# Ledger of designs, part 24: VH-VL binders against Nonsense-mediated mRNA decay protein 2 (upf2)

Target 1, 242 residues: Nonsense-mediated mRNA decay protein 2 (upf2), of Schizosaccharomyces pombe (o13824r41to282)
Amino acid sequence: LKKNTAFMKRCKSSLTSENYDSFIKEIKTLSLKKFIPEITAAIVEGMMKCKATKDILSSVKIVWALNLRFSTAFTGPMLANLYCALYPNPGYSLCHESYFELKQNENEVSEKDRSSHLLKVRPLLRFLIEFWLNGVVGTPEDFVSYLPSTDSNDKKFRKPWFEEQNLKKPLVVLLFNDLMDTRFGFLLLPVLTSLVRTFSCELFTTEDFEDKETLELVNRLNPVVWRTYLRKSLNSYVDKLE
Below, E stands for the ipSAE of ESMFold2; O stands for the ipSAE of OpenDDE; V2 stands for 0.75 times the mean of E and O plus 0.25 times the DockQ between their complexes.

## First folded at step 10 (VH-VL; framework fv_mosunetuzumab)

Design e1 (from d2 with heavy chain D101L; at its last look DockQ between E and O 0.56; V2 from the best seeds 0.00; counts 0 for: pae E 2.3 > 2)
Fold by ESMFold2, look of step 10:
Structure e1 (fold): chain C 242 residues (1-242), chain A 120 residues (1-120), chain B 112 residues (1-112)
Amino acid sequence: as target 1 above (242 residues)
Amino acid sequence: EVQLVQSGAEVKKPGASVKVSCKASGYTFTEYYIHWVRQAPGQGLEWIGWIYPNSGDTYYNEKFKGRATLTADTSTSTAYLELSSLRSEDTAVYYCARSYLFTEYYFDYWGQGTLVTVSS
Amino acid sequence: DIVMTQSPDSLAVSLGERATINCKSSESVLYSSNRKNYLAWYQQKPGQPPKLLIYWASTRESGVPDRFSGSGSGTDFTLTISSLQAEDVAVYYCQQYYSYPTFGQGTKVEIK
């Protein structure tokens, strides 16, 4: 029990590449099954604290190890918790005014708080993209059943999490379409810029690769039809910014 | 044109503190990190940490935690490094440098540097 | 910490000749998810701050002459100056940003 508590504490506060080997060993040896709900919450909190590429990659591999051991019993709740951390107001754009209303008890959110939240949004988005690349998630169907209900009398939860036609779309397409939503300004431009620079090949490249193995991998993960769609959306976004 | 202009050279006694300023111009100060990097005489470069000026969020190299404090004033587009409990080994040129936000920690613009000399 | 080791420590090259600087990281800085190397090169002249030359191992920063090129992958990287000019006399540093930044010890390039 003491070892399990230490494991969950490290998930929450020390999800780092330095601890990678320890995590992998513990995932193989500890009796974790009845602590999965606590682990999923703790690991999402740890993900928001990852600030270097090496730590993000190590964390993705740790999650993959948990997925191999516990499958959807871990992955479903983990993805749902991660998505809820990213979208506290169900069905609303990342750029929507209502997005911020669920983050605070007060009506007014300071510019510092909005800026600090921006720093948390980027790692959450990056982890969802990484999980897509590593096969942990493909579409919203993989986790939507683990999300909280949206059919309450509270008007703030009027919209569903996902429109029916979107449940089968690649999650990364939905995330980038939301990032490029200009209806409420360009608040997430720094996040979009960073992610475009990081994942341009996997998301936006419309030309064939010389390496057939690379081409087949990218086409399985994000077919050229969706890459073409995303590139056109990015061009439109840049035009509106200009 | 992007510029980072730092405060002048300082001479300090061991145990004192120093506060170096870095005034940014020619870009939107709140859209980039400011990093601090030092270079001891005749030595290589050592990263101290970063600040996101608009939020005040910081991250420190473990070597400097507890001694280094990074702050920023968005109204003047100025970042600050304060280093306390100075030792002779802290004698160095201290640079501020700009990077993209998040994880892309390469530095496209640098301040001119501030020599801090710690002598007994 | 990812340790960056440069070689040689010092290099003397005739004007117009090729200068080659090597950088080795203690672990891979290749990010498998995007297949990019998180490696930058800087030039530092006496009394000046470092100047960014190359990022992503091989992408030249805007305004940097095309005689500067970067190559390599994983743990082994090279900065090449195809035809050394007088103004290229400087110390050159590699730097990784796969993790928190660390720098090589520098390579001094001089005219022979």
Scores: ipSAE 0.552, ipTM 0.816, lowest interface PAE 2.3, mean pLDDT 85
Fold by OpenDDE, look of step 10:
Structure e1 (fold): chain C 242 residues (1-242), chain A 120 residues (1-120), chain B 112 residues (1-112)
Amino acid sequence: as target 1 above (242 residues)
Amino acid sequence: EVQLVQSGAEVKKPGASVKVSCKASGYTFTEYYIHWVRQAPGQGLEWIGWIYPNSGDTYYNEKFKGRATLTADTSTSTAYLELSSLRSEDTAVYYCARSYLFTEYYFDYWGQGTLVTVSS
Amino acid sequence: DIVMTQSPDSLAVSLGERATINCKSSESVLYSSNRKNYLAWYQQKPGQPPKLLIYWASTRESGVPDRFSGSGSGTDFTLTISSLQAEDVAVYYCQQYYSYPTFGQGTKVEIK
């Protein structure tokens, strides 16, 4: 129990490259099954604290290791928790607390709320993409069953991601649809810009790579059909900026 | 056009504190990191830390923890570096620089630099 | 911390000739998930701040002349100026951002 507790504490606070080997060892040896709910919550919290690329990579690998051991029993709840962190309330958007009120009241979002939300959204957006790229998650269907039907206020919790027509769409497509949703203007442009720069090759490139290894990897991670789709979407978005 | 404009040169005595400002314009101030980098005369570049102006969240190079304080005023789009307990070794040009969100800590825009001289 | 080491410390090249600067990292700055190298190159002229030239080891920043190119992967990187121009006289720095930012010591490029 002590070891498990310590493991969970580290998940919450110390998802770093320095602790990677220890995590991997513990994932292989500790009896963690009964603690999966706590672990998934802790992992999401830990992900929010990652501030270096090397730590993000390590965290992705740790999650991947947990996925390998526990499969959907872990990954489902983890993704659900991640989504809930991104959208803590049913009406939340990526840039505003209230999706439905945004059109008329963009300035009503408190700085504190925005800051808090962005602190969560920033690292988790990257992780979500990383998980998709690494095959931890494919579509909303993979984890929709792990989401609550309603929030604490009995409001419908499910977002458009989980509508029938979207359940089988690539998660990144839905994510970037949200990021490029011009109904809210261009408030997410900085976030989008950062993500595009970060994931330009694996998500948006339609050109050949000079490096064969990279090409092979990218093709494996994200087929050209989706890269083309995302590129077109991005171009359309950019055109609207002008 | 993105611009970072820093405050003027400072001369300080050992043990004193200095506060350098960096005013940003031409972009959404709250949606990018502001980093601080210093360069001693004739030397290389040393990263001090970053601030996310939106939240005020900061991260420091261990070397500067306890002495450096990063702040930002979103109303004026200005970032600040305060360095306390100044030493002669702190004599350097201090730069603010912008980076994208997440962990993409390369710097596409820089301030013009602020010379801080620490001398008895 | 990842230590960045450049070579040479100083380089004199004739106008129109190729200048090559090397940079080594104490550990790999290659992100294995997408094989991107978290490495940037900067140019710094006297009295000016550094200017971003290259990011992702080989991607030129907008406005950077084609004569500047970056190559390498993992721990070994190279900045090449294919045809040195007078305006290229400067100190060049490599910088990794795989971890928290660290810079090479710089390479001074001069005209021979």
Scores: ipSAE 0.777, ipTM 0.891, lowest interface PAE 0.6, mean pLDDT 90
ESMFold2 (binder alone), look of step 10: mean pLDDT 95; pTM 0.963

Design e2 (from d2 with heavy chain Y33W D101M; at its last look DockQ between E and O 0.58; V2 from the best seeds 0.00; counts 0 for: pae E 5.8 > 2)
Fold by ESMFold2, look of step 10:
Structure e2 (fold): chain C 242 residues (1-242), chain A 120 residues (1-120), chain B 112 residues (1-112)
Amino acid sequence: as target 1 above (242 residues)
Amino acid sequence: EVQLVQSGAEVKKPGASVKVSCKASGYTFTEYWIHWVRQAPGQGLEWIGWIYPNSGDTYYNEKFKGRATLTADTSTSTAYLELSSLRSEDTAVYYCARSYMFTEYYFDYWGQGTLVTVSS
Amino acid sequence: DIVMTQSPDSLAVSLGERATINCKSSESVLYSSNRKNYLAWYQQKPGQPPKLLIYWASTRESGVPDRFSGSGSGTDFTLTISSLQAEDVAVYYCQQYYSYPTFGQGTKVEIK
């Protein structure tokens, strides 16, 4: 029991590659089912503290181990928590002006305001993409039932989290569509640039690989039709930059 | 043109502190991580830590934790390294360098270096 | 920490000949999610800061001459200078960024 409390504390503050083996052993041996809500909250907090690629990968593997043991009882709430942090207002794009806290009587986002938004969105997007690449999430159907209700009797919120036609689309396609939204300018250009350089092979390449094994993996993860779509969207985005 | 211009050489006695500045120009200061790397005379390169200027978030190599403090002033586009409790082993050229992407820390531009000499 | 070990420590090569520098990491720096190797190479000429040559193990930075090439994957990496020029006299460092940055000890390249 005390081991369970220590486990959750480490999830919150010590998701590191150095602790990976300990986490895997504990996931296999501890009785954790009653603590899944606490584990979900702690691990989301811990993931936001990961600052190196090695630690991000270790965290993804730890999440995968929890998914293998508890399936949607863990991953559903975890993914919903991450998505709600990224999209506090359902139906708005990542580039929506409300996320930039525009000042009254100014038409331009300050560098400080843009940087504050980048602080929030950059790690959240990174982990959602990592979970997609590692099979933790595919489409919104995997977690949409765990999202908060948007209906209420007092104010009537009628904006669903996802349109019905989008529930079966790859989550990364939906995320990048929002990321490349230019209606409010190019406010997330630094985030887009970083992710394109990091994941260009998996998301944007339309070329065949010499290695058939690599080609099959990439095509299974993100079919060429979606990579072609995303490449076209990226080219349109770049054309608007001049 | 991207430039990282550092403050001049320092001579310090053991136990003192030093503060090295790194003024950035030619790019949006808040979009990049600033790293500090040192090189003792005739030796290799040793990473000290980073700061993300827009948030003030920092991360330190464990060797320097408790002695190094990284700060940034976004209004002047200047990053700072302060190293306290100096020892003779801290004699080195201290570089600032930038990286663009979260967790992908390779350094495309470097400052000219600041020699810090610690001698009794 | 991921330890980076270069070989040789120094290398003397005739002008116009091939120079080969090896770098070995104590752990794989191949990021399985994007299949990229998180490895960079730097050139440091006397009295100058390091200059980025190669990132992602094999991608040449803009403005770097095409005689510089990087190869390798996982734990074993190579920097090749296909035809050594006088201005290539420098110390060369590999650096991983799969975790927090660590550098190789350097390889000094000289003309013989």
Scores: ipSAE 0.178, ipTM 0.675, lowest interface PAE 5.8, mean pLDDT 82
Fold by OpenDDE, look of step 10:
Structure e2 (fold): chain C 242 residues (1-242), chain A 120 residues (1-120), chain B 112 residues (1-112)
Amino acid sequence: as target 1 above (242 residues)
Amino acid sequence: EVQLVQSGAEVKKPGASVKVSCKASGYTFTEYWIHWVRQAPGQGLEWIGWIYPNSGDTYYNEKFKGRATLTADTSTSTAYLELSSLRSEDTAVYYCARSYMFTEYYFDYWGQGTLVTVSS
Amino acid sequence: DIVMTQSPDSLAVSLGERATINCKSSESVLYSSNRKNYLAWYQQKPGQPPKLLIYWASTRESGVPDRFSGSGSGTDFTLTISSLQAEDVAVYYCQQYYSYPTFGQGTKVEIK
């Protein structure tokens, strides 16, 4: 129990490359099954604290190791927790809807509150994409069953990601649809810009790759039809920005 | 246009502290990371750390932990590097630089640099 | 720490000729899942800060001339100037950002 507790604490606070080997060893040896709910929550918290790329990558590998050992029993709840962290208001889009509602009510959303949310969202966005790239998650269908049906107010907890028509769409497509939603302005433009620069090939390219192996990989992960869709969406977004 | 404008050259004695400023313009200051990199005369580049102005969150090179302090003033869009317990080896041009979001630490915009000379 | 080592330390090339700079990392900076290399190249002219040329090992920054190209993967990388111009005289640095940022020692490119 003591070892398990320590493991969970490290998940929460010390998801680093320095601790990677220890994590892998523990994932292989500790009896963690009964602690999966706590571990998944701790992992999500730990991901938010990552400050270096190497640590992010190590964290992804740790999650992958846990996924290998526990499969959907771990990955499902973990993704559910990640989603809930990204969307703190069930049924709403990324930070936009709450902001909009407050504005409509003549309430100003404090910059501090927005910043706090963005601090949480940004690392998790990267992790979500990284999980997608690594095959930890593909579509909303992979983890929809691990989400509650209603929120604390008995309202629909699940956003449009989990509508029937979207359950089998690539998760990243849905994510970027949210990021490029201009109904609430361009608050996520910096995030979008960074992600576009980082993942342009995987998500937005419609051109042939010089490297056939990379092309095959990209096509497997995200078919050209979706890349074309995202490219068009991005162009439309940029047009609106100008 | 994105610009990073740094404070002027400094001359300090060993043991003293120096504070260099970096004023940002042409973009949303709070949404990008400000990094500090130094370059000793005729030498290569050494990363010191970064600050996220939105939260004040920082990340330091272990070599500079305890001596370097990064701060940011969002009201003036200015980042600061304070380096204490200065040594002759700290003589260098100090640069502020911007990176995109997340932990992709390549630098698209740089300040002009600030020469800090530490001499007895 | 990931140590970056460039070669050569200095290079003299005739105008219009190819300049090649090598960079080696002490450990791989390749993320296998997306096949991206966390490597950048900078140009620094005297009295100026470094200027970003290449990121992700081979992607040119906006405004960078086509004569500059980056290649390589894993631990071995190359910056190539296909046709050296007079304005290309500078010190060039590779930089990894797989971990906290570290730079190569620099390569001085001069006209022969």
Scores: ipSAE 0.821, ipTM 0.910, lowest interface PAE 0.6, mean pLDDT 91
ESMFold2 (binder alone), look of step 10: mean pLDDT 94; pTM 0.959

Design e3 (from d2 with heavy chain D101F; at its last look DockQ between E and O 0.66; V2 from the best seeds 0.00; counts 0 for: pae E 3.5 > 2)
Fold by OpenDDE, look of step 10:
Structure e3 (fold): chain C 242 residues (1-242), chain A 120 residues (1-120), chain B 112 residues (1-112)
Amino acid sequence: as target 1 above (242 residues)
Amino acid sequence: EVQLVQSGAEVKKPGASVKVSCKASGYTFTEYYIHWVRQAPGQGLEWIGWIYPNSGDTYYNEKFKGRATLTADTSTSTAYLELSSLRSEDTAVYYCARSYFFTEYYFDYWGQGTLVTVSS
Amino acid sequence: DIVMTQSPDSLAVSLGERATINCKSSESVLYSSNRKNYLAWYQQKPGQPPKLLIYWASTRESGVPDRFSGSGSGTDFTLTISSLQAEDVAVYYCQQYYSYPTFGQGTKVEIK
């Protein structure tokens, strides 16, 4: 129990490359099954605290290891928690805490709340994409059953991701649809730009790579059909920007 | 056009503090990280830390923890570096620089630099 | 911290000739899943801040001339100027951002 508690504590606070080996060892040896709910919450919290690429990547590997051991029993709840962190309440957007309130009171979202949300969104966006690229998650269908039926205010939990038509779409497609949602103007343009630069090859490249090894890897991670789709979407977005 | 404009040169005595400003324009100030990098005369580049202006969140090179304070004023799109307990070794040109997304710490835009001279 | 080491410290090249600068990291800056290298190259002219030339080890920043190219992977990287121009006289720095930013010591490129 002591070791498990320590493990969870480290999940919350110390998802770093320095602790990677220890995490992997513990994931292999500790009896963690009964603590999965706490671990998934802890992991999401830990992810939000990552501040270096090296640590992000290590964290992805740790999550991947947990996924390998516990499969959907871990990954489902983890993704649900991650999604809820990104969208704490129904109607939340990546741009603003309240999708519906924005139409009426764009200026009433406290700067503090917005900042807090954005702090969470940044690393979690990266993680979601990484998880998708690494096969931890494919579609919303993978974790929809693990989402609560209502939010903290007892409102029906509903998001477009989980509509029937979207359940089987690649998660990254839905994510970038949200990022490129022009209903909110171009508020997410900086975030989008950054992500496009970061994941240009994996998500948006339609041309052949000179490096065959890289091409093979990219094709494995994200087939060209989806890269083409994303590229087209991006182009459409850019066209609207001009 | 993206621009980072820094405050003018400073001359300080050992033990004093200096505050350098970096005014950003041409982009959404709150959505990018501002980093600070210094360069001693004739030397290489040393990373000090970053601030995310939107939240005020900061991270420091361990070497500068306790002495460097990064702040940002979103109303004026200005970032600040304050360095306390100045030493002669702190004599350098201090740069602010912009980076993109979280953890992608390469710098596409730089300030012109601020020379800070620490001398008795 | 990841230590970046450049070689040579200084390089004199004739106009129109190739200039090659090497950079070595103390540990790999390659993300194995997508094979992206978290490495950037900068050019710094006297009295000016560094200018971004290359990111992701081989991607040229917008506006950077084609004569500049970055190559390498893992721990060994190279910046190449295929045909040195007078305006290329500067100090060049490699920088990793796999971890928290660290820079090479710089390589001074001069005209022979």
Scores: ipSAE 0.764, ipTM 0.888, lowest interface PAE 0.6, mean pLDDT 90
Fold by ESMFold2, look of step 10:
Structure e3 (fold): chain C 242 residues (1-242), chain A 120 residues (1-120), chain B 112 residues (1-112)
Amino acid sequence: as target 1 above (242 residues)
Amino acid sequence: EVQLVQSGAEVKKPGASVKVSCKASGYTFTEYYIHWVRQAPGQGLEWIGWIYPNSGDTYYNEKFKGRATLTADTSTSTAYLELSSLRSEDTAVYYCARSYFFTEYYFDYWGQGTLVTVSS
Amino acid sequence: DIVMTQSPDSLAVSLGERATINCKSSESVLYSSNRKNYLAWYQQKPGQPPKLLIYWASTRESGVPDRFSGSGSGTDFTLTISSLQAEDVAVYYCQQYYSYPTFGQGTKVEIK
């Protein structure tokens, strides 16, 4: 049991590529079922501390190992925690219907505050996209039932992602639509540009890859129609910037 | 126009601390990561860590955790490296350098360097 | 961490001749999601800070002469100076940024 406590502490503070082999061994051997709520919270905190590509990718594999052992009992709460860390306040959504009213109330959130928050939790954006690319999450339907209860009187709203018409859409498309919304300016441009640079081949290109196996994988994960959509959306965003 | 101007050379005894400054000009200070890299005499380059001035986030080489502290003052566009418990092996030129995108840590502008000499 | 090993440690090349510097990483620095190699090259002249020459393995930084070129992928990289000039006498470093930054030990280039 002391090993379980050490495991959760490492999830929270030492989610690194150096510790990858230790994590994989412990996930296979430790009795973790009772501690899944603590593990999901610790993992999200640890993700916010991953600041190099190798650590992010190793941690995606660690999460995949937990998914293999615990399936949706782990990934559902983990994705809900990740979403809540990205969007702790309903007013952070640019497309949220009551955003104007929230902006004018004492709990108002500005585009500047949203931008500052996303910069603070920028590793989580990388993780969300990596999880999508690796099959940990596909659509909002995969984790909507694990989200905290909502109540409009409590000024807690979900993004439109969880409305019926969006529940089966690729999560990455919904994410980039939100990031590219220009109604409140271009303060997210550095975040957006970084993600486009990082995922240029798997999210935005429609050109054929030289390696047929790679092309087939990319087409399965993000079909050409959605990549074409994302490119058109990005071009529209750039046109508005100029 | 982009400049990173560092504080002057320091001479310290073992066990002391040193604080090196790096003042940025000619660009938006809060949009760039500031890295610290050192080079012992006749030796290669060793990365210490970075700070992102907008958020105050830091990332350290494990070798320097507990000894190195990175800070930034956005009102003066100045980054700082403080290195404690100095040893003779810490004698080096310390550089600040900048990068722009998260995880793309290559350095397009460097400070002039600050020689820190640790001797008894 | 990712260890970067350069070869040779030192080389002497006649003016106008080709200089070739190799860099090997202990593991791949190629990221599949953008097909980029997270590898940079720097030039350092005596008494000066390093100067960025190349990033993403083969992209020249603005203002760097076209006699400098980078190539390679995965774990094996090369910096080539196609026609060595007197001002190219320096130590050259490769650096990966796939993980936390690490540098090769350097390659000193001299005029023969």
Scores: ipSAE 0.726, ipTM 0.886, lowest interface PAE 1.2, mean pLDDT 86
ESMFold2 (binder alone), look of step 10: mean pLDDT 95; pTM 0.962
ESMFold2, look of step 11: ipSAE 0.415; ipTM 0.757
ESMFold2 (binder alone), look of step 11: mean pLDDT 95; pTM 0.962
OpenDDE, look of step 11: ipSAE 0.691; ipTM 0.869

